# VH-VL binders against q0aze0: the designs that were tried, part 514

Target 1, 268 residues: q0aze0
Amino acid sequence: MKIILVNNRFKENTEKKAQEIAGQLSALNVEVIIDNGLDEPYAGTVDFIMVLGGDGTMLRAARRYGQRAIPVLGVNMGTVGFLSNIEINELAEYLPLILREEYSLEARMMLEVAVFQQQSLLTRVFCLNELLLRSNSPRMLSFALEISGQKLEPYRGDGLIVSTTTGSTAYSLSAGGPIADPQLDAFIVTPVASHIINKRPLVVSPEREISLHLLEEREAIIGIDGQIKMDFGAENRVLIKRAPHPLLMVNLKAKPFFTSIDRSLQRQ
Short names: E, the ipSAE of ESMFold2; O, the ipSAE of OpenDDE; V2, 0.75 times the mean of E and O plus 0.25 times the DockQ between their complexes.

## First folded at step 25 (VH-VL)

Design TB7 (framework fv_bermekimab; at its last look DockQ between E and O 0.93; V2 from the best seeds 0.86)
Fold by ESMFold2, look of step 25:
Structure TB7 (fold): chain C 268 residues (1-268), chain A 123 residues (1-123), chain B 107 residues (1-107)
Amino acid sequence: as target 1 above (268 residues)
Amino acid sequence: QVQLVESGGGVVQPGRSLRLSCTASGFAFSSFNVHWVRQAPGKGLEWVAAITYEGSNKYYAESVKGRFTISRDNSKNILFLQMDSLRLEDTAVYYCAKDRIYYSHAFYGMDVWGQGTLVTFSS
Amino acid sequence: DIQMTQSPSSVSASVGDRVTITCRASQGIKSWLNWYQQKPGKAPKLLIYAASFRQSGVPSRFSGSGSGSDFTLTISSLQPEDFATYYCQQDNNRPLTFGGGTKVEHK
């Protein structure tokens, strides 16, 4: 069995813990590849991905490996988020089930984001939560949103979020978007500080193609999962589609989504 | 440098057809939607047809639907308009034009135009 | 189909004058309206797209405004090169449609 162990070297000595877990797995004849975020993603075939950390580490793992159709398990190491399934102190309990492949999988839609400069592809990236278009100056943006060849009234404001249902509890929520069941496939389009009064969040079929471009030159940024930034100007265009493969999330311990959000809603 | 050049205009008699060509240079033709627009002598502009950048969607004004066919050859950077069943009201200068936004299935304005080719119906 | 009505059909003006041209759509077209300039014997030139945004190289004396069904092109101080015919055109709906034109003529 070959496993990728993904950690975040810069959070709470997770690197040392990852080495300890790798040693335990090796003692059980499991080949372990450690991905601490510094090197290129492992290119070979693997059976399973174990993410040690919080939602941020899972987002990075999803970008690196989510299109490979490999089971991904989130293991929480301190801060409980929406994307972990078990706690680090429970790993020994669940490890036999992992090794026997006795778990269920939950598919989570991802975005495919293609950014162009003029007519040339600059970057193709996949994300689990959202794409953010935002102003990178004190001035508002004016931009066009096209959904499968249909033009909406131009937007004017600080920006726009295009998120998955998984991303509905992230930046989209803070900007006024709905909480969505992550088992649904959909785009959630949430304006950020829109100057246009009737711009409400939209829930859009995952079969649609979404594109954005600026109507006038402004300094703007495309942000991906809150972790990657790309400059964006009047010569750029971004195309957003459902990614070819969902992230395959491992379920070992029941984590009822709607029960877990009650506390967040009460404190928000 | 960005240029569109129409050709193929002329005098057309009843029962004949005509094919206009528009040759593009100086830009990535295959990335942009393109249009035909006509202008009868002394009259205003009339949109005729458009075709998306990959050639999959074609749109026509009602006045030409069923008689004109728009097409493109992205390997040669040429836009075509096949004009059948011509009428007196088809007499016009025909312009080709490039839409301003690349890789789109919508239209956002025609930012580059050719100089036109004259089609005259001889009844 | 959406009918675009321009007014006036012609304007007699002098260099330095403020010129206003209006365009009305028969149905709402959001802000998806373009303005073109055409001089005799020449191809049209895009001035304004999406109601109010100037195409590159268009002087700032040209401005567009409006949304929904009513739109205006304004030339704040007419220059000798601005004597031309102006067309509005919507691209909200297919088929695309032009207004009838407004000829701006030297007095």
Scores: ipSAE 0.781, ipTM 0.910, lowest interface PAE 1.0, mean pLDDT 92
Fold by OpenDDE, look of step 25:
Structure TB7 (fold): chain C 268 residues (1-268), chain A 123 residues (1-123), chain B 107 residues (1-107)
Amino acid sequence: as target 1 above (268 residues)
Amino acid sequence: QVQLVESGGGVVQPGRSLRLSCTASGFAFSSFNVHWVRQAPGKGLEWVAAITYEGSNKYYAESVKGRFTISRDNSKNILFLQMDSLRLEDTAVYYCAKDRIYYSHAFYGMDVWGQGTLVTFSS
Amino acid sequence: DIQMTQSPSSVSASVGDRVTITCRASQGIKSWLNWYQQKPGKAPKLLIYAASFRQSGVPSRFSGSGSGSDFTLTISSLQPEDFATYYCQQDNNRPLTFGGGTKVEHK
C-alpha cells in the first residue's frame, strides 16, 4: 500500500504529525509520501490520501489529486470544518480499517473551471468548493451570466459565486446561499452584493454549463476555493462545468451532516 | 488585422441556386459564432442565418428556412451560404459578421463585418 | 418573432446637436440590444452592446440606455462623421431582428 500524507507546511503541528504518522506507517511496511504543498503533486500511483489539517488543506488536496479517483480521508487537527471525517486522536483506532480498505466512499462533485483570454486557455482547475468572481475596486461589476447558452439579465454587483453543494457551507453561505446536501450534485450560483436586493441564488443542474464574462472594462479577480487568485478582465471568460470525476471522500465515521450544521457553523 | 471578405455574389435567375463564401482572417475563426445579414437596396438590415462556432447549431430567419443552408469550414476559415430556390425578394447585399464573444452558444452582437457581396436577378 | 420599432425613421440635425433615437421591442429582451452605425456604401459598425456598453473605440458621445422593451441611443454632441443610419438589434431571442433604422442627416 502507498499513501500520500497531505499537510500544511505553514502549520508546524501538521508537519510534525505527518512525520510521526509516516514513521508509523513505514513500520507497517506502507510506502508514504508527504505532500506539504512545497513541491509539485506526486505523479506516481497511490492507493490512499490522508489529509492532516482543516478544510483548507482538504481543498488543496482535492485540487492536486481529486481527478485521480483516489480515496481521500480528512483528519481534523483541532480545527472547525465540514471536510474532515475523523479526529487525529482517532486515527490509531481506524488505521487497521484503512489498511484493509474497509471503508465506504462518498462521491463529491467538483467544478471544472476553465479561464480563457482571447480564446486561449489560461488555466484549467478542478476545485471542490467554488469559483468566485469579484470586483477588485469599490465599483460594481457588470457581467454576463450564461447557463447552457441561455443569457440571463446582465448582473450588477460586487461579484458572483459558483459553488458545488460541498461548497455551499463555505463562502456561498456567507453570501446568502442555501445550505445544500453534500450528496446532491448541483451548482449553486450565489450573487455577492447585487444591486438588486432580492436577487436569489440559483440551484443549477450539474449537466449544464456556466460561463461568465465582464461587459465593461473593469478590474476583477477570480478566486478558487479561497486559495487561488488571478486577475480577470474584459478579454477573459470563465467556463464552469461539472468535473469529469468526483472527489472520493473516505467515510470511516458516520457524520450526520444536517444535525451537525449548527454546531459547525457556530464554531466558525 | 481582423477581416471578413464575402464572395460569390452576382446576377442569377429566379429559382436558381447560388453559393456565397466568407473568408476570415486575423482572428480565431473557429472560436466565434458567425452570421449572414442582408440588406436590400435602399432598405434596412435583415438577419438571415447564424451558425455556432463548432458548427453544431444552425439558425435561420423564417424567410429563408428550407431554401438557405449555412455551413462553415473551420479548417479553412470559411463561412458558406448555400442559397437555393432564389426569389426576387432575396435581392440584397449579403454581409457576413462575427459575434463579439468567443466560445458561446449565445449571441452578443456583431463586432466585425465584411464588405458585403451583391446578389441580383435577371429578368 | 420580436419586432423592433425605431423612431424616428429620420432626423435632421446640425453639428453639436443632441440626437436621441429610440427602439422598442414587441416583448421584453432584457438588456440584449445592440446599436449599429452604417454609412452609405459601408458595412454596419457596432456601437453599443448589451444596451449600454460602448464597443471599443467608440467615442464617449455615444451612449445607450434602457432595458426590457424600451431603449435609447443618444449622441450628446453630433459630429460631422456621425451623419449615418443607425440600427437597433436584439439578440435575446432567435430569430435575431433589426429595427427599421434611423437616418441622421444634415439640417
Scores: ipSAE 0.892, ipTM 0.945, lowest interface PAE 0.6, mean pLDDT 95
ESMFold2 (binder alone), look of step 25: mean pLDDT 94; pTM 0.961

Design TB8 (framework fv_bermekimab; at its last look DockQ between E and O 0.90; V2 from the best seeds 0.87)
Fold by ESMFold2, look of step 25:
Structure TB8 (fold): chain C 268 residues (1-268), chain A 123 residues (1-123), chain B 107 residues (1-107)
Amino acid sequence: as target 1 above (268 residues)
Amino acid sequence: QVQLVESGGGVVQPGRSLRLSCTASGFTFRSFNVHWVRQAPGKGLEWVAAITYEGSNTYYAESVKGRFTISRDNSKNILFLQMDSLRLEDTAVYYCAKDRIYYSHAFYGMDVWGQGTLVTFSS
Amino acid sequence: DIQMTQSPSSVSASVGDRVTITCRASQGIKSWLNWYQQKPGKAPKLLIYAASFRQSGVPSRFSGSGSGSDFTLTISSLQPEDFATYYCQQDNNRPLTFGGGTKVEHK
């Protein structure tokens, strides 16, 4: 069995705990790869991914490995979030089930984001929470939103968020979007400080294709999961669709979303 | 640099068929939606048809639906208009035009036009 | 289908004049309206897209405004090269439709 342990080297005690867990797994004849975020993603085949940390570490793991159809377990090491399943002090209890591969999986939709400059692909990335388009200057943006070939009234404002249901509790929420049940697959399209009356958040079928481009030259930024940032201008276009594969999140412990929602939000 | 050149116009008789071609150069043809627009002598512009950049969707004006077929060959950078069951009211200069936004299934304005090819009818 | 009505059908003007052309859609088209200029024997040229945004290389004396169903093209100070026919065209709905044209001619 080969497992990737994902941690963030710069988080307090995360590196020490990852080494401790790697030792325990090695003693059980489990091959362990530690991914602390500094190296390229491990390219070989693995059976399981264990994420040690909070939602940010899970977002990085999802971006690196989410398209490989590998089970991913979130192990919380402090702040209560939306993407962990068990606490670090519970790992020993659940380890036998992990090793026997006896757990259920919850599929979480991801976005596939393709950014173009003129007709050339600049990047293709996958994200778990959201794409943000925002102004990078005091000036508002004027931009076009196209959903499966259907044009909405042009937007004017600070920007737009296209999120998954998993991302509905992240930046989309702060911008006024709804909290969505993560068991649903959907896009949530949330305007940021829109100056156009009646630009309300939209909930959109995951089968739609979404695209954005500026109607005039402005300094803008594309942000992805709050962790990747790139310049965006009048020569660029972004295309968003459901990623080919969902993130396969491991469920070992029942974590009722609705009962826990306010506590999870306190620590975001 | 960016160029569209129509060909295939001429004098035809009603009921016959004609195929127009539009050769594109100086831009990535396969990335853009393209249109046919016509203009009868002394009259205004009339949109005729459009096809999306991958060729997956086609759209027609009601006046030509069922008689005209738009198509494209992205490997050769050519747009076509097959005109069947031609009528006297189809007499016009036919322009091909490029839409301005790449990789889109909508239309945002026609920013590059050919100089047109004339289709006329003999009596 | 969306019918586009331009007015006036023609206008006589002198160099330096402010010229205003209107375009009315038979139903709402949001801001998805384009303006084209056409000179005799030539292909049309895109001036304005999405109601108010100038195409590259178009002089600033051309401006567009409006949304919904009523739109205006304004030439703030007519130049000799601006004598031409102007067309509006909507791309909110398929089929795409043009207005009937407005000929701007020298007085």
Scores: ipSAE 0.826, ipTM 0.925, lowest interface PAE 0.8, mean pLDDT 91
Fold by OpenDDE, look of step 25:
Structure TB8 (fold): chain C 268 residues (1-268), chain A 123 residues (1-123), chain B 107 residues (1-107)
Amino acid sequence: as target 1 above (268 residues)
Amino acid sequence: QVQLVESGGGVVQPGRSLRLSCTASGFTFRSFNVHWVRQAPGKGLEWVAAITYEGSNTYYAESVKGRFTISRDNSKNILFLQMDSLRLEDTAVYYCAKDRIYYSHAFYGMDVWGQGTLVTFSS
Amino acid sequence: DIQMTQSPSSVSASVGDRVTITCRASQGIKSWLNWYQQKPGKAPKLLIYAASFRQSGVPSRFSGSGSGSDFTLTISSLQPEDFATYYCQQDNNRPLTFGGGTKVEHK
């Protein structure tokens, strides 16, 4: 068995714990690769990914490895979030089940985000939470939203979020989007400070494609999962569709989503 | 320089066929929806047909549906308009034009036009 | 089909004048209305897209406004090179349709 431990190099406690766990796994004849985000994603074949930390670390792991159809376990290390399944102090208890591959998997839809510059592909990214378009100045943006070739009324506002159902409890929620069942596959399109009062978010079928482009020459940015940032202007387009593969999240411990909402949101 | 150049116009008899061509240069032709728009002498503009950037979808004005066929060769950067069963009311300058926005199945205005090619009829 | 009605069909004006052209759609087209300028013997030129946004290189004296069914093109101060025919065009629905045109000519 070969396992990747994903941690955050900027969190010393996760680094130390990753080393400890690596030692324990090695003693059990498990090959371990540690990914703290410093290097490129490990390109070799692996059987399991263990994420040590909070939601941010999980999002990074998802972007780095989510397309590879590898089971991903979130192990919480003292933070509150929605993407961890067990606590670090529970790992010893569940380790035998992991090694025997006695666990269930929950498929979470990811976004495929393609950003273009003058018909050229700048980048293609798979992400678990959301794509954000927002103004890079105090001025509102004017942009076109297209869904499956259908043109909506031009948007005016600070920006727009296109989120997965997993991402519904992230920035989309802060912007007034609905909380969605993570077992549901859908896009959530949430306006950010629209000039139209009571502009409602859209819930869109995952079978559709979404595109955004600016109608004016303004400086904007694209944000992905709150971690990737790039400039976005009138020459750019972003195309969003369902990723071809979901993230396979390991479910070792029953964690009811709806009963945990209050606790998780209260601490945010 | 972004450019569209129409050709193939001329004098034709009613009921006959004519094939127009539009050659694109200076931009990625395969990334844009393209249109035919015509203008009768001394009259206004009339949209004729459109084809999506991949060529998968075609659209026609009712006045030419069943008689005209729009097609494209992205490998050669050429747009075509096959005109069959031509009528006197088809007399016009025919323009090809590209849409503003790339990789879209919707239309967002025509930002580049050719010089046009004239189609007329012999009595 | 969506019918586009322009008014007036022609307008006589002088250099420096404010010129206003209106376009009405037979049904709502959101903001998906374009304005073109055409000079004799030349191809049309895109001026305004999405009702109110100027195409690159278009002078600031040209402005577009409106949404839904009623739209306006305004030339704040007419210049000698602005004498031409102007067309509105909707691309909210297929088939795409043009207005009848407005000729701006010398007084």
Scores: ipSAE 0.892, ipTM 0.945, lowest interface PAE 0.6, mean pLDDT 95
ESMFold2 (binder alone), look of step 25: mean pLDDT 94; pTM 0.962

Design TB9 (framework fv_bermekimab; at its last look DockQ between E and O 0.90; V2 from the best seeds 0.85)
Fold by OpenDDE, look of step 25:
Structure TB9 (fold): chain C 268 residues (1-268), chain A 123 residues (1-123), chain B 107 residues (1-107)
Amino acid sequence: as target 1 above (268 residues)
Amino acid sequence: QVQLVESGGGVVQPGRSLRLSCTASGFTFSSFNVHWVRQAPGKGLEWVAAITYEGSNTYYAESVKGRFTISRDNSKNILFLQMDSLRLEDTAVYYCAKDRIYYSKAFYGMDVWGQGTLVTFSS
Amino acid sequence: DIQMTQSPSSVSASVGDRVTITCRASQGIKSWLNWYQQKPGKAPKLLIYAASFRQSGVPSRFSGSGSGSDFTLTISSLQPEDFATYYCQQDNNRPLTFGGGTKVEHK
């Protein structure tokens, strides 16, 4: 068995724990690769990914490895979030099940985000939570939203979020989007400070394609999962689709999503 | 320089066929939806047909549906308009034009036009 | 089909004048209206897209407004090179349709 441990190099406690766990796994004849985000994603074949930290670390792991159809376990290390399954102090208890591959998997839809400039592809990214388009100035943006070739009324506001159902409890929620069942595949399109005060979020079929472009030359940015940032102007377009592969999240411990919402949100 | 150049116009008899061509240069032709628009002498503009950037979808005005066929060769950067069963009311300058936005299944205005090619009829 | 009605069909004006052209759609087209300028013997030129946004290189004296069914093109101060025919065009629905045109002439 070969396992990747994903941690956050900026958090010393996760580094130390990753080393400890690596030692324990090695003693059990498990091959371990540690990914703290410093280097490029490991390109070799692996059987399991263990994420040590919070939601941010999981989002990074998802972007780096989510397209590879590898089981991913979130191990919380004292943070508040929605993406961890077990706590670090529970790992010893569940380790035998992991090694025997006795666990269930939950498929979470990811976004495929393609950003273009002058008909050229700048980047293509898979992400678990959301794509954000927002103004980089105090002025509102004017942009076109297209869904499966259908043109909506031009948007005017600070920006727009296109989120997965997983991402519904992230920035989309802060912007007034609905909380969605993570087992549902859908896009959530949430306006950010629209000039239309009662502009409602859209829930869109994962079979559709979503595109955005600015209608005027203004400074804007694209954000992905709150971790990737890039400039976005009038010459750019973004195309959003359902990723061809979901993230396979390991479910060792049953976590009642709906009964845990209040607790998780109150702690944020 | 972004450019469209029409050709193939001329004098034709009613009921006959004519094929127009539009050659694109200076931009990625395969990334844009393209249109045919015509203008009768001394009259206004009339949209005729459009084809998506991949060539998978075509659209026609009712006045030419069943008689005209729009097609494209992205490898050669050429747009075509096959005109069959031509009528006197088809007399016009025919323009090709590209859509403003790339890689879209919708239309957002025509920002580049050719010089046009004239189609007229003999008695 | 969506019918586009322009008014007036022609207008006589002098250099420096404010010129206003209106376009009405037979049904709602959101903001998906374009304005074109055409000079004799030349191809049309895109001026305004999405009702109110100027195409690159278009002078600031040109402005578009409106949404739904009623739209306006305004030339704040007419210049000698602005004498031409102007067309509105909707692309909210297929088939795409043009207005009848407005000729701006010398007074």
Scores: ipSAE 0.881, ipTM 0.938, lowest interface PAE 0.6, mean pLDDT 95
Fold by ESMFold2, look of step 25:
Structure TB9 (fold): chain C 268 residues (1-268), chain A 123 residues (1-123), chain B 107 residues (1-107)
Amino acid sequence: as target 1 above (268 residues)
Amino acid sequence: QVQLVESGGGVVQPGRSLRLSCTASGFTFSSFNVHWVRQAPGKGLEWVAAITYEGSNTYYAESVKGRFTISRDNSKNILFLQMDSLRLEDTAVYYCAKDRIYYSKAFYGMDVWGQGTLVTFSS
Amino acid sequence: DIQMTQSPSSVSASVGDRVTITCRASQGIKSWLNWYQQKPGKAPKLLIYAASFRQSGVPSRFSGSGSGSDFTLTISSLQPEDFATYYCQQDNNRPLTFGGGTKVEHK
């Protein structure tokens, strides 16, 4: 059995705990690959991914491995978030089930984001929460939103968020978007500080294709899951659609989304 | 330099057919939606047809629907207009034009135009 | 089909004049309206897209405004090279449609 153990190098106690867990797994004849975020993603075949940390570490794991159809378990090491299934102090209890592959999977939609510069593909990334288009200056943006070839009234404001339902509790929420059940597949399109009063958040079929471009030259940024950013200007376009594969989240312990929602949001 | 050049216009008899071509150069033709627009002598502009950059979606003005067929060959950078069952009211200069936004299923303005090719009739 | 009505059909003006051309759509088209300039024997040239954004290389004396169904092209100080015919065109709906044109002529 081969497992990737994902942690956050910038949180020292998390890295020490990852080494302890790797030792425990090795003693059980489990081959462990440690991914602390600084090396290239492991390219070889693995059976399971264990994420030690909070939602941010899970987001990085989803971007690196989410398209590979590998079970991913979130193990909380402190602050309760939306993407962890078990607590670190419960790992020993659940480890036999992990090794016997006795768990269920919950699929979470991801975005496929393609950014172009003058007709050439600049980058293609996958994300779990959201794409953010925002101004990188004091000036507002004017931009076009196209949904499956349908043009909405041009937007004017600080930017726009295109999120998954999983991302509905992240930046989209702060910008006024709805909380969505993460078991639904949808895009949530939320304006950021819109100058146009009647622009409201949209909930859009996951079968749609969404694209954005600026209507005039401005300095802008594309942000991915709050962790990656890219410059974006009048020569760029971004195309967004449902990623080919969902993130496969391991479910060992029931995690009641709706009964815990206020606690999870207050800790963010 | 970026340009579009129409060809294939001429004098035809009503009820016959004609095929117009538009050759593109100086830009990535396969990335852009393209249009045909016509202008009868002494009259205004009339949009005729458009085709999306990958060639799968076509759109027509009602006046030409069922008689004209727009198509493209992205390997040769050529846009076509097959005009069947021609009528006297089809007399016009025919322009090809490039849409301004790449990789789109919508239209955002025609920023590059050809010089036009004239279609007229004889009895 | 969306009909586009331009007004006036022609205007006589002098160099330095402010010229205003209007365009009305038969249905709402949001801000998805373009303006073109055409001189005799030449292909049209895009001036304004999305109601109010100037195409690259278009002088700042040209401006567009409006949304919904009523739109305006303004030339703030007419220059000799601006004598031409101007067309509005909507791309909110298919089929795309042009206005009838407005000829700006030297007085």
Scores: ipSAE 0.792, ipTM 0.915, lowest interface PAE 1.1, mean pLDDT 92
ESMFold2 (binder alone), look of step 25: mean pLDDT 94; pTM 0.960

